Miniprotein binders against q9bqp7. Designs and how they scored, part 1

Scores and structures below are computed, not measured.

Target 1, 240 residues: q9bqp7; the task's number for its first letter is 96
Amino acid sequence: VPQNWFPIFNPERSDKPNASDPSVPLKIPLQRNVIPSVTRVLQQTMTKQQVFLLERWKQRMILELGEDGFKEYTSNVFLQGKRFHEALESILSPQETLKERDENLLKSGYIESVQHILKDVSGVRALESAVQHETLNYIGLLDCVAEYQGKLCVIDWKTSEKPKPFIQSTFDNPLQVVAYMGAMNHDTNYSFQVQCGLIVVAYKDGSPAHPHFMDAELCSQYWTKWLLRLEEYTEKKKNQ
Structure headers, positions and changes below count from the first letter of each chain, unless a header shows other numbers.
F, E and O are the ipSAE of ESMFold2-Fast, ESMFold2 and OpenDDE, as the mean of both directions, binder to target and target to binder. V2 is 0.75 times the mean of E and O plus 0.25 times the DockQ between their complexes.
[cut] stands for letters that were removed.
Atom coordinates printed by the task and the answers are left out, and those that the model quotes come from them; centres of patches stay.

## First folded at step 29 (miniprotein)

Design t29
Fold by OpenDDE base, last read:
Structure t29 (fold): chain B 240 residues (1-240), chain A 80 residues (1-80)
Amino acid sequence: as target 1 above (240 residues)
Amino acid sequence: SPEEYLKEAIELVREAIRADERGDYRKAILLYFEAIELLFKALEKETDPERREALEEKAWEYLRRARELRELLEERKKRE
């Protein structure tokens, strides 16, 4: 049980969209402060086994690709992910005039992969927007807040070369999503609350993306796990 | 049994050492990786915390050795 329990949902915020649905999605810039990001917390609190598996994977990849080849591979993966997020932001943003450069971004296998998901996405309220949890003292940059099949969700877009048909195969992504939810629900920059999460795993080959929907109950379960990770991070920092 | 996997892993490591002595770093690295896989199979069956810890430590050791050999292999390739 977390020692520093805090609710994921804010009882003071109504689930009812206030009538002033801003026509424009929120995009709050991330301020680089001394405050740890969700990603940093998760990375620093990985299990020994997780660290080992990643290192083993890395060493095997370097053996096959060489050091330079592995660097190139890593750079390409990063670039592909970045381009994918940029393309999604462009698609989901009502005001962005698709510049010619943006058209090339739309021709990716990842974009093809998520088309069936995008059909069910509406009511975009935030894109690439910073969230801060003032009490728990962490920050994050969420990808998207929108309605998925009529339910308001924090949506996290992921790229993968391998199928991830189960939410359990998404590693710490559920924790990331609920961390963003909890922060947003208590961030004064946001007037609304989110109770659901969605992880979308997009595939390079254009195969249909896997949506992993998280209802309020599942979010609450992962929230507890997130709080434990945050406590572990805090403890590690005190001991350094 | 976990013990059988560990025994087999140790034999692979012996072969890795012999490969290293011959300058066959690639073979040695692969043998260490195979040994690690066996240790993970052992971990799947091992319930004793102390034994699990020992297996994990061995896995890290073998990975470290593989990394060192990989670095040597890379250096050799750069000289060719």
Scores: ipSAE 0.488, ipTM 0.860, lowest interface PAE 1.0, mean pLDDT 91
Fold by ESMFold2, last read:
Structure t29 (fold): chain B 240 residues (1-240), chain A 80 residues (1-80)
Amino acid sequence: as target 1 above (240 residues)
Amino acid sequence: SPEEYLKEAIELVREAIRADERGDYRKAILLYFEAIELLFKALEKETDPERREALEEKAWEYLRRARELRELLEERKKRE
């Protein structure tokens, strides 16, 4: 249990956008700051078991591919993820200036994998947009805020080569979603808030992506875990 | 039982050490990985905190040795 609990939702803010919301999704620029990012906090607070599992995976991969092969593999995985996010931003953007699209960017197994999910996504409110929790002092860059099957969600897109049919097997991804949600809900750049989350795991071979919906109760459970990670990070920095 | 898994892991490590001594680094690495898997099976059943810590420390030891051997294997390949 965290020493200092803080609510994920802002009671002074409506959970519905007003009727005159702009039709262009928000894209708040990420600002350089001394406050930590969500991903930095999570990376710096990995458990001994998480570190062990990552190191074991790395050593197996290097044994199979060699050091240079592993470097190439990880670089390609990173590039594919970057292109996937670029493609999704392009697909979900209603702006006229983004209608010209790189057709090779849109051709991938990952994009095919999410097609059935995209059919249920509407009402895009934000794309690749910075969030800051002004009280807890952390920042992030969320992928998307939109309605999924009628529920306004913070949506996080992930690529994976392993099936992830259960949300527990998505490691720290739920913590990223709730951290972004809490930040957005307490960020003065946003006039609305979101109570639900969605993690979409896309597959390289085009197999149907797995959606992991997080209702408000589940988000609150993961929010508590996020607060513990943030506390741990703060303690480490204080003891420098 | 945790004790049976640990005994099997130790036997694999003894075999890994013999492979290491004759320069068969790839075999030694794979044996260390198998030993680690057995230690995780032992951890699934072990409840004593001190015994759990000892098993975890041993898993880290085996992983560090596997990494060292993999680095030696890569060094040998580059010299060829």
Scores: ipSAE 0.506, ipTM 0.864, lowest interface PAE 1.5, mean pLDDT 85
Fold by ESMFold2, last read:
Structure t29 (fold): chain B 240 residues (1-240), chain A 80 residues (1-80)
Amino acid sequence: as target 1 above (240 residues)
Amino acid sequence: SPEEYLKEAIELVREAIRADERGDYRKAILLYFEAIELLFKALEKETDPERREALEEKAWEYLRRARELRELLEERKKRE
């Protein structure tokens, strides 16, 4: 049980946006300061087992590819993920046309992989938007807030080179989603809240993406785990 | 059994040390990785907390040595 419990949902907020007018999705600028990011908290609180598995993977890859080859591989994986997110932001933006988009940005197995998911996505409320939890003192940059099969979700897009995720790719991703959700629900830049999450794993070969839906109960369970990681991070910073 | 896997891992490490002494760093590294795989097989069946901790510590030791040898291998390739 976290020592500093805080609810993930805000009872003073509606779970529905004001629907009277069409609106451009929110894109709140990220402000960097002393407040830690979600990804930094998660990286700094990895278990010893997670660190071991990552280091073993790294050493195997370097042995196979060489140091320069590994650097190029990891740079290319990062670039592919960045281009995937840029493509999705472009596709989901109501103020862009297909003809204004970079055609090479839209040509990828990852985009093909998510097509069946995108057909179920509507009502986009936020894209690549900053969130801040002023009470718990953390910040993040969420990928998307939209309806998925009629449920308003914080959606996180993830790339994978294999048809199924391997253990080192997204172990903490549910924690990331709920951390963004909790921050958004208590951020004055947003007039609404979200109770569901969606993790979408896209595959390089175009195989159908794997959706992982998180209802409110599941989100609450992961929220407790997130609070423990945030407490662990805070205690490590005090000790150092 | 966990004891059989550990015994086999130690034999692989002994062979890795001989490869290291000959300057065959790539073979030594691969033998350390194989030894680590055997330690994970031992961990699948080991239930005693003290024995599990010892196996995990040995896995870290072998990984650290493999990394050191990999760095030596890369340094040697730079000189070529």
Scores: ipSAE 0.450, ipTM 0.837, lowest interface PAE 1.7, mean pLDDT 84
Fold by OpenDDE base, last read:
Structure t29 (fold): chain B 240 residues (1-240), chain A 80 residues (1-80)
Amino acid sequence: as target 1 above (240 residues)
Amino acid sequence: SPEEYLKEAIELVREAIRADERGDYRKAILLYFEAIELLFKALEKETDPERREALEEKAWEYLRRARELRELLEERKKRE
């Protein structure tokens, strides 16, 4: 049980858009500060087993690709992910704010993969927007806040070369999503709250993406796990 | 049993050492990885915390050795 319990949902906020909400999705810049990011917290609190599995994977990849080949591979994966997010931001942004769409960004297997998901996405409220939890002292950059099938969600877009049909296969991604939710729900820059999460795993070959919907109950369960990870991180930092 | 998997893993490591001695670093690395897989199978069945810790430590040791051999293999390739 977390020592410092904090609610994921803010009872003082409504899911209903306030009339004062801009029609344009929020894009709050991430401020560089001493506050840890969600990603940093998760990375620094991986289990020994998780660390081992990652290192084993790395060593196997290097064995097959060589050191330079592995560097190239990792760079390409990173670039593909970045381009995918940029393309999604472009797609989900209001047409009026769309700079010249780089048509090349839209011609990817990943974009093809998520088309069926995008059909169910509407009411975009935030894109690539920073969130800060002032009380719990962490920050993050969320990909998207929008309605998915009529439910307001924090949406996290992921790229994968391997099928991930189950949410359990997404490792710490559920924790990331709920961390963003909890921060957003208590960030003064946001007038609304979110009760659901969505992880979308897009595939390079254009095969249909897997949506992993997280209802309020599941989000609450992962929130507890997130709080434990955050506490562990805090304790580790005090000992350094 | 966990013990059987451990014994088999140790035998694979012995083979890995022999492969290393012959300069077949790739084979040695693969054998270490196979040994690690057996250790993980052992871990799936092992309930004793101390034994689990020992298995985990061995897994890390084998991975470290595999890494070292990989580095040697890479250096050899650079010289060719």
Scores: ipSAE 0.476, ipTM 0.854, lowest interface PAE 1.0, mean pLDDT 91
Fold by OpenDDE base, last read:
Structure t29 (fold): chain B 240 residues (1-240), chain A 80 residues (1-80)
Amino acid sequence: as target 1 above (240 residues)
Amino acid sequence: SPEEYLKEAIELVREAIRADERGDYRKAILLYFEAIELLFKALEKETDPERREALEEKAWEYLRRARELRELLEERKKRE
């Protein structure tokens, strides 16, 4: 049980849009503060097993590609991910739909992969927007808040070269989603709350993306795990 | 059984050491990776915390050795 328990959901907020909600998705800039990001917390609190698996993967890849080849590969993966997110932001943003869509950004296997998911996405409320949990003292940058199949979700877009048909195969992504959700639900910059999460795994070859829907119950379960990771991070910092 | 996987992993490591001694670093690295896979199979079945820890420590050891050999292999390639 977390020592510093805090609710993921805010009873003072509703999931219904206020009539005053801007038609334009929120895009709050991330402020670089001494406050740890969700990503940093998760990275610094990886289990020994997770670290091992990543290192094993890295060493295998370097064996196959060489050191320089692996650096190039990593850079390309990062670039592809960035371009994918930029393309999604362009697709999901009402303002950018009016701008000349860089057609080159839209011609990716990843974009093809998510087309069937995008059909079920509506009511975009936030895109690439910063969230801060003041009480728990962490920040993050969420990809998207929108309705998926009529349910308001924090949506996290992921790129993968390998199929991830199960949510368990997404590593700490569920924790990231609920961390963003919990922060958003208590961030004063947001007038609404979210109770569901969605992890979308897009594939480079254009194969249909896997949606991993997280209901409120599942989000609550992962929230407890997130709190434990956050506590671990805090303890590690006190001992440094 | 976890013990059988561990035994097989140790045998692979012995082969890896022999490959290393011959300067066949690539073969040695691959053998260490295979040994690690067996240790993970052992971990899937092992419920005793102390035994699990020992398996994990061995996995790290084998990975470290594989990394060292990879570095040596890379250095050799640069000289070539």
Scores: ipSAE 0.495, ipTM 0.861, lowest interface PAE 1.0, mean pLDDT 91

Design t29
Fold by ESMFold2, look of step 29:
Structure t29 (fold): chain B 240 residues (1-240), chain A 80 residues (1-80)
Amino acid sequence: as target 1 above (240 residues)
Amino acid sequence: SPEEYLKEAIELVREAIRADERGDYRKAILLYFEAIELLFKALEKETDPERREALEEKAWEYLRRARELRELLEERKKRE
């Protein structure tokens, strides 16, 4: 149980965008801040089991690929993820003009993988937009806020080389989503709130992506876990 | 049972030590990984906190040994 509980939802906010809001998705710039990011908090509060599993994976990969091969592999994975997010922002942006070069970007297996999901996405309200929780003092950069099958969601796009058919196999991704949601719901740059989350895991070979929908109840459950991680991070900072 | 998995893991470690002593680092590393898998099977059924901690400490010990041997193997490859 968190020592200092705080609600994920803001009762003073509508979950419906104002009709007078801009039709162009919000893109709040990420500013250089001293307060911790969501990803920093999660990385610094990994369980002993998570650290062990990552280290074992790393040692197996280095044994197979060599040190230089492993460095190249991880660099390529990072670049493919970055390219994937850039392509999705372009696809979902109403201000982006499709060019001949964009056709080559659309040939990505990851983009093929998410096509069936994108058909259910509409009403994009934010893309690659910063969020800040001023009371809890953390910041993040969310991928997308849009409707998925009629539900307004914080949507997080992930690439994976291994199937992730269950939300449990996405590690800390649900905590990341609810942390962004809580921050957005208490960020003065946003006039509305979001009560649902979606994690979309895309695959390089084009296999159908796995969506992991998080309703308000599930978000609340993960929110409690996020608060514990943030509290653990804060206590660690005080001890060093 | 957890006890049987631990017994098997210890036997694999003994084999890993013998492989290490004769310079077969790749075999030793793979045996340590197999021992770690058996420790995780024991952990799946173990509920006592002290016994869980002991198994986890053993898994870390074996992983550290595997890392050390992998580094030695990489050093050997660089000299060849």
Scores: ipSAE 0.423, ipTM 0.819, lowest interface PAE 2.0, mean pLDDT 85

